# VH-VL binders against q8wwc4: the designs that were tried, part 1

All scores and structures are predictions.

Target 1, 195 residues: q8wwc4
Amino acid sequence: STEEKPQQHQKTKMIVLGFSNPINWVRTRIKAFLIWAYFDKEFSITEFSEGAKQAFAHVSKLLSQCKFDLLEELVAKEVLHALKEKVTSLPDNHKNALAANIDEIVFTSTGDISIYYDEKGRKFVNILMCFWYLTSANIPSETLRGASVFQVKLGNQNVETKQLLSASYEFQREFTQGVKPDWTIARIEHSKLLE
Unless a header shows other numbers, all headers, positions and changes below count from the first letter of the chain; antibody chains aren't numbered by Kabat.
F, E and O are the ipSAE of ESMFold2-Fast, ESMFold2 and OpenDDE, as the mean of both directions, binder to target and target to binder. V2 is 0.75 times the mean of E and O plus 0.25 times the DockQ between their complexes.
Where letters were taken out, [cut] stands.

## First folded at step 4 (VH-VL)

Design x4
Fold by OpenDDE, look of step 4:
Structure x4 (fold): chain C 195 residues (1-195), chain A 119 residues (1-119), chain B 106 residues (1-106)
Amino acid sequence: as target 1 above (195 residues)
Amino acid sequence: QVQLVQSGAEVKKPGASVKVSCKASGYTFTSYYMHWVRQAPGQGLEWMGLINPSGGDTSYAQKFQGRVTMTRDTSTSTVYMELSSLRSEDTAVYYCARDYGWEGYFDYWGQGTMVTVSS
Amino acid sequence: AIQLTQSPSSLSASVGDRVTITCRASQGISSFLVWYQQKPGKAPKLLIYDASSLESGVPSRFSGSGSGTDFTLTISSLQPEDFATYYCQQYDSYPTFGPGTKVDIK
């Protein structure tokens, strides 16, 4: 019985690229407090963030593969329609760059949290999540103005040049009684890839 | 100095109601959430619920939903917690606790009010 | 509900001893953890917030560490006034407390 040595999860050094706006951090805490206080007591911003990260990795990969049918339950219809048009027209290298590997996500931050009621009295929570991830896709530097190029040496492997990309996903949940408590993606932005 | 002063000990029969008060001083009363936490004798701490600074909104733990009512009187800087349909299991020290900055933890506590439910 | 456990449930120590108490969460809670000290017949007192931040007025011999699921409260040199029960509490979700750790005099 070859005891598979637990693959030492290489602690991806989270490169803290940007000073999280202290104000945003405080806002996030307050909003998180309000969510578990008045909407869902079981809500955990930590758990949500982890889930969001996984969702991002999954959805981004599907986008890169133009598997839009598989996204119908995860992404708002309107958003998906717009994405289908945009992504389909992208060059292959750009499509590849959409895909984020969970292990290559170097930073995750919570953006704005919005709590709002519609005219029908339905309650919604939107949480914007920002992701920074490394891609091996060869995108011309001219198209990625401001993207940082990093040389990443993973273990004994050859130095690979990777580009740091960012994406923003907005997650939405309706807290109306009787509605399935599922988070859906209400907005997808890949700033340098999907304009 | 921030102070939370609670009402005195109560002895109640099963099925009765108890109302505990918490008078706050030394800070802007209308800026902080207030929580109630109880502790049965020799046991740990249990969160009961919270009331917002204005007193208009409350959130109760599921365990106490339907039995607990939290109210707030801004004019007297006092928060109240009423627990109805008392049971022997409700025998505990009840604390009011000030929320720190809308975070969900507590920087100041009342001295506690012992509520004994006995037949 | 996020459940917290503490280890040990009780310990005996002498003045001057280094005391370490652990708190474990059933799920990741980042740094949303506080520590309280409670003496008999008294309300809990806040010691540490955000897992490692010392509350104002709390002696420097108290320290907190950890993130995610595992947290530690350390008293570097136990003083006579430190004999008490210590509770961890998470605020990543609705507040829940650990069962407490009683620190008794040896």
Scores: ipSAE 0.866, ipTM 0.947, lowest interface PAE 0.5, mean pLDDT 92
Fold by ESMFold2, fold request of step 8:
Structure x4 (fold): chain C 195 residues (1-195), chain A 119 residues (1-119), chain B 106 residues (1-106)
Amino acid sequence: as target 1 above (195 residues)
Amino acid sequence: QVQLVQSGAEVKKPGASVKVSCKASGYTFTSYYMHWVRQAPGQGLEWMGLINPSGGDTSYAQKFQGRVTMTRDTSTSTVYMELSSLRSEDTAVYYCARDYGWEGYFDYWGQGTMVTVSS
Amino acid sequence: AIQLTQSPSSLSASVGDRVTITCRASQGISSFLVWYQQKPGKAPKLLIYDASSLESGVPSRFSGSGSGTDFTLTISSLQPEDFATYYCQQYDSYPTFGPGTKVDIK
């Protein structure tokens, strides 16, 4: 009965922003069409998802290395400020588990898409991306209850035990008149590591 | 030990309705979307729609809009698909299939339910 | 809707042969493609997801490749249990399936 592949983050309540849950696949495509129709005629959820996967690999690596200065342009200031203390206090093996190599990201999904205005009238689109990745970091089984363990052959005859972990990165873009269009990471959650 | 067990084969006349059940076990029923896919004899696969068992939200393929109704019962971990105004071209095996990670591809399938529409 | 085509529609092969099946999408779908195996009277079984990732419990003789519009399923050394019909499916949009490729014993 234990699933080897990761499940969506419903039991960890990682999706809190924007429109109501539950998310479904066809509604994600409708919301992507609305972004295309009203905000950006060049928007593609497919292209966005590819870029988000690359951003996740890059940002998670910088987090694991505690290179917060390099994250200042990629991650919202208040998010980075909160993460700095949490990441720095992690044991080295947990820090190493944050990093996702792009070729070890085995599953990527689009969670919630939200379109909203804040109290100042600024226009935002938030896209929650969920990633599942393999790690060989030495994490005690007592810390990661329910994590799946995999054995992967790397090159020669070596067998490596790997764990499957998940993370949720929320990407935000402001569409307010006069603001340069760019995606910023507005929320970072690494299940079992940064809860 | 994920299992999806569907109701038995049915023979229907044109114009009737059919309701197929799919009982899920071995996982948290409300954590995964459930889809219905059909396959006419000797033909390929055709997506019909989905239901979110948490809350009961549905989305149907345009071809079936107005003829299909999907429901669920969380107390029995069961999804239902009802297809009305049956025609001979609705003769097919109907599968329930579990959505992996909200992506739209299916890691577990029911055994299939043959629905035959004939005079 | 994103249409998928598969080539060939059928093939005959011997045990031990290398088999290659292609799937082509009507528009770019990145890596959002899966491969299923279906044996007569059975439901489809997931083989490959994300174009190239092998599902747990699937033999390593199966592999997938491709991105964008052109995708390939390869069976490196065909076994008796591999005679089946193979379907691609995209999940970049509403699920659509390829028409299938039947692999028969020669």
Scores: ipSAE 0.000, ipTM 0.436, lowest interface PAE 19.0, mean pLDDT 79
Fold by OpenDDE, fold request of step 8:
Structure x4 (fold): chain C 195 residues (1-195), chain A 119 residues (1-119), chain B 106 residues (1-106)
Amino acid sequence: as target 1 above (195 residues)
Amino acid sequence: QVQLVQSGAEVKKPGASVKVSCKASGYTFTSYYMHWVRQAPGQGLEWMGLINPSGGDTSYAQKFQGRVTMTRDTSTSTVYMELSSLRSEDTAVYYCARDYGWEGYFDYWGQGTMVTVSS
Amino acid sequence: AIQLTQSPSSLSASVGDRVTITCRASQGISSFLVWYQQKPGKAPKLLIYDASSLESGVPSRFSGSGSGTDFTLTISSLQPEDFATYYCQQYDSYPTFGPGTKVDIK
């Protein structure tokens, strides 16, 4: 019985040169500092980013499968409702393009961090994460204006054409004392696929 | 040049309180966070907490919560760290350290204040 | 808490030697790591920040490298004044320090 060694999914390493505004970079660092200083000492922007990446992969896959019920605990209700309508109406190839494989996420960036108090005095932190990922979904180039197309050869496999897509997920956490420290997704944007 | 000058060595009994001062000079005092870090004899460094530039907000390590109070006096450019309910384990050199750019690492340190807690 | 370990805990070296000290974090901390030098009876001195950036006034023989969980401080040519204890510190979360590496004269 030749145990087929599980095909190690070779991670495609793509260098995406993102232009980050130095000011935004500094702002992000300062805000990260403020978070662990005053909200959660155990907070790590690095760890968060890693978690966010995993969450993105998971959530995007569920979205592509229209498994909205499984997203109820992960995504804000209002956002989920809107997404349900939008995603359901998408062509299958577009739905497929929503799904990001964790191994196909080529770049992750922290966008903006917002620290705010609501009218009730509850403390919130929102962190916008931006992801760039490769998709094998065959989406017409006309629909993906400005999207980069890459030919990826993984090992001895045939050259596969992949498109680079971007998505933005905003993660929110309430830091009010006594509240469960769960991150929820407060906003989902898939450029060129969703509004 | 940036200078952080701390108060002199202290000897305290268990249960007592100690207040260490750190006078800052050579920079805009109200622009930088100040931290306190201690080091037990022959041991490593331990972060105790921070105080913001205005002195209105502090953040303490969980280990010291309830026992440590950090304050700052803008008029004298001095930061204070008071540690109460002293124990023998609190015997250490206490350092004030300036935060660089609100990052969480320290570019300038005081000379340290030895606090000895002994019965 | 993010824990840092250092290797070795101590080493003996001669003037002119290349010295390498490693720091490992319990979790990924990107480049949020600094290195300090501490001499006996003195406060720590910042050497490297952001894992690889040399602090102003620090000799170029000091260099830092690494990202994620593994970091290295290198002294290209050890000088007499470099005999000290070196600490890594992460600032990805609330500050934590490595246990230190003592560099002694051989």
Scores: ipSAE 0.880, ipTM 0.955, lowest interface PAE 0.5, mean pLDDT 92
Fold by ESMFold2, fold request of step 8:
Structure x4 (fold): chain C 195 residues (1-195), chain A 119 residues (1-119), chain B 106 residues (1-106)
Amino acid sequence: as target 1 above (195 residues)
Amino acid sequence: QVQLVQSGAEVKKPGASVKVSCKASGYTFTSYYMHWVRQAPGQGLEWMGLINPSGGDTSYAQKFQGRVTMTRDTSTSTVYMELSSLRSEDTAVYYCARDYGWEGYFDYWGQGTMVTVSS
Amino acid sequence: AIQLTQSPSSLSASVGDRVTITCRASQGISSFLVWYQQKPGKAPKLLIYDASSLESGVPSRFSGSGSGTDFTLTISSLQPEDFATYYCQQYDSYPTFGPGTKVDIK
């Protein structure tokens, strides 16, 4: 029962800065190979990671703008419902801090790959992605404990302050026979902004 | 070379809890999911759930949700299954079983642990 | 949940007989079916995976076939060590097992 399915491959430049764990990197590559070998011959962890980075930038912007209608196809319904309440309650400066510009995402990390069976017995694979990004949003340092503050000098000795924030997005795909191979975001956490 | 060694038989009263251990050796413990499967006397096999030893994530069969807890200790390469609020129908042999590459079938099994629930 | 049935529930056979055991799934499971052998007081042993692939160290008298909903385990010439209970298991979703087929002498 092999079936060739159309899948889009985006050849984008991988940007990896700073944070790496050699043992976690090896584990991630072994698990990615198992997904390729047993479930999806067109799966690539490198291409997945770049797509996940683009999804993070897109979804985080829509969250910051409270455009929840546009998220219904990308984010699990239960997660989106809870996020509506939390995001709507945030001060405007905290909402603005949710948005990550793609050019200011400085680190990505692929977490553990895990299997999950739902209550109906359907098989899922979850991939946790962690993102670190810079923001110019005006947020008091007391609310973002442990966040780094960066100063950028421009032109006539202008000083621009940016904060380094982190977010974790968990991507989920159903690997049940006959199901379309689509990824859905099953969990969203923005450290100290949304938990 | 791969071995799964389980703790010894248990006799319990209704309403009690039991915790069965499964010590793995001969392979990289964190690279393979571990499942628990039970078999009532004279009956077939029943899947209970799984644990990812790498992160400790679990998924339980709906029948056991709320009564079963699976944990692991990576320093001793051991997984645990705890079943609470025991009933007489929980009398069974409990097996740990290693998953082959996330497929959902089992290439190695523990020797089994008999748990008897009676007054 | 995907339910499996097996036929027959038990059988008696002589050494040298050809034995056929069937497993039927409540819905299509492609080739995601395994066969186990279990002797009294022992854990199950994997015989066949992917419906028809023989596990390493399993004698060639064992064979599996089928796809979709209907699967068969065949023992071409029964040996004394083959008297056991045989279970099918699907892994298209969370694992479920067939009720077993007991193979006895006579």
Scores: ipSAE 0.000, ipTM 0.486, lowest interface PAE 14.6, mean pLDDT 80

Design x4
Fold by ESMFold2, fold request of step 8:
Structure x4 (fold): chain C 195 residues (1-195), chain A 119 residues (1-119), chain B 106 residues (1-106)
Amino acid sequence: as target 1 above (195 residues)
Amino acid sequence: QVQLVQSGAEVKKPGASVKVSCKASGYTFTSYYMHWVRQAPGQGLEWMGLINPSGGDTSYAQKFQGRVTMTRDTSTSTVYMELSSLRSEDTAVYYCARDYGWEGYFDYWGQGTMVTVSS
Amino acid sequence: AIQLTQSPSSLSASVGDRVTITCRASQGISSFLVWYQQKPGKAPKLLIYDASSLESGVPSRFSGSGSGTDFTLTISSLQPEDFATYYCQQYDSYPTFGPGTKVDIK
């Protein structure tokens, strides 16, 4: 209901639209056009962003469940190695907070796009995606210093406190002639959880 | 509200192929993996593989590598499973199943499609 | 692949009986186990996820427990509509299913 919202909702922090910098927005559109023009006529930053949101939901849940064997095809090997150690050492409530349900991802933003060649002449595109999501995980506010806390009405009598968390996933694809066009996740950051 | 409706029963000869469809409705089609699971008469369940409807990426159980192809049509919210080089042991009910939250378990199943392979 | 076994393979029980079905994994799978009910001629139906969480619309007489390698499904008071085959499935990795436990009503 619009005008009958609980008063608690009016006191909570609004959803943060990170990376709303107009210069960054223009820069990302220029780079997206260059990818389209010179590398892949089927590329769309809008389609990519939606797919990346789905990948984030999927990978974050697998990560929270410590299902590292299922991540081998999706995440770069060195990144997965580091993640195993970090995630395994987390308390259960912090592991649960890693998981982002697709319906609770409230904002996605395209960060930096890198277009470059490596020393072997391989052509790469890296796209940084930033995600903001709500979690009902029971995380003490002291443990997550600075985390935003929101109250969300659940059902007609229940009020549930949710936290707004963010994560950054960097996607990488090789455009070298003859290489299969697959995206791999080359960096994973979950703010306040996987520092 | 979530509904998975599969194509009708088929009878095939050994060596032929079959293509089973699964039309999804009542949810955002591209937000959930779709899996295929089969069940031979009087036997248990056997996972065949999955497709990510966003982008069309697939992963198949080793037993079916080289014989199974999964595709999708996002404009009709439909997933397809094609199994080639059919054998009599491929006689089974074939189910599509939605992966809830991409957890790897299935909250909604199609009604099943009986595929009979006989001489 | 993670193999699952179930015990018993079949059982007969009377309405009102407490029924337990076990599932054992070939390696630790934490709590990543689900239970399905399948009636003859029908698709499987999700009962329990995360080893012990009851799916929406499933009667409270169903419960699940366990972690690691040993899991149980319990029906506290068997009803006539509970005649079915019950399957466990792990989702710690790519899905695998137990062989099933057939529950017959006497």
Scores: ipSAE 0.000, ipTM 0.488, lowest interface PAE 16.1, mean pLDDT 79
Fold by OpenDDE, fold request of step 8:
Structure x4 (fold): chain C 195 residues (1-195), chain A 119 residues (1-119), chain B 106 residues (1-106)
Amino acid sequence: as target 1 above (195 residues)
Amino acid sequence: QVQLVQSGAEVKKPGASVKVSCKASGYTFTSYYMHWVRQAPGQGLEWMGLINPSGGDTSYAQKFQGRVTMTRDTSTSTVYMELSSLRSEDTAVYYCARDYGWEGYFDYWGQGTMVTVSS
Amino acid sequence: AIQLTQSPSSLSASVGDRVTITCRASQGISSFLVWYQQKPGKAPKLLIYDASSLESGVPSRFSGSGSGTDFTLTISSLQPEDFATYYCQQYDSYPTFGPGTKVDIK
């Protein structure tokens, strides 16, 4: 009985080295330090990033499906209202391109972290997350000027042509004592799709 | 050369307070966070808290909240850690440790201060 | 709190041996892990930072590897001065330490 060694799915980690400005990287680390130091000791930028990735995948799918009611608890009301108008007017292929599968997210980067106090003394943290994901949506290349087209072979599957898209989601949390520690999405940007 | 020199060993009774000092030299004192970490005999390391470069802000581990006070004197380049309501379980070597670049790990350590709490 | 475990808790080795110590985190911590060496009666000494970066002045026989949840400290050829206790520490959140691994002389 030749035990077929399970074919190690070579996860071709496409390391899209987004040239993050080394300065931004350092700033992000420092701000992450400040967050767990002074706001929430249990805060983990790694865990946050993973959660943000999942949130992005989920929210983007709901957006693509125009299920705005399901986003009311996840996305700021003002943002959701604006998105509803923009997304609804998009062609179907563009809507489909909004959806990011978690497995097709090839790169996640932490952008700027903002710590601020409002006039009432409430503490807020905003974290901008940038996602790069592959889409199978058939968007004309003219519309996606600058988008890289990749041929992706996942395992033993046929080579599929996918386009690399980027999206930016800003997550906000209030760290005021007594407030529920929930992250909300305060800004959504899909480059080339929701301009 | 960076040096952290701590105060000498202390013997205290339960319920008392202890204040340990850490004098820093060889670097810009007001640019680095300082941490305190303790180690019970034969045990591992436990983070207690941190104090910012200016001495105006502190963060303590939940376990020590209400009992620990960290202070900083920029004129003498000295950091202090005071622990009150001492218990036998507080018997440990206490270390001051410099934060590396506001990262949360430590590149330089004091020599440690043994605090013994006994009835 | 992010918990760290180490394996083994202790080991005996001879001079010249390759020694490997593992540290595991309860959750993903990316590369926010350091390794310390501590000798009896002394403060810990930083060896490795960012999981794999060698601290200045540390011998090249020390190396760190890993990311996410599993990390390894390797001493390629154990020297007499390397008999000590080694601790991993994460700094993805507030600092927590592994329980330590004691390396004794065989």
Scores: ipSAE 0.880, ipTM 0.957, lowest interface PAE 0.5, mean pLDDT 92

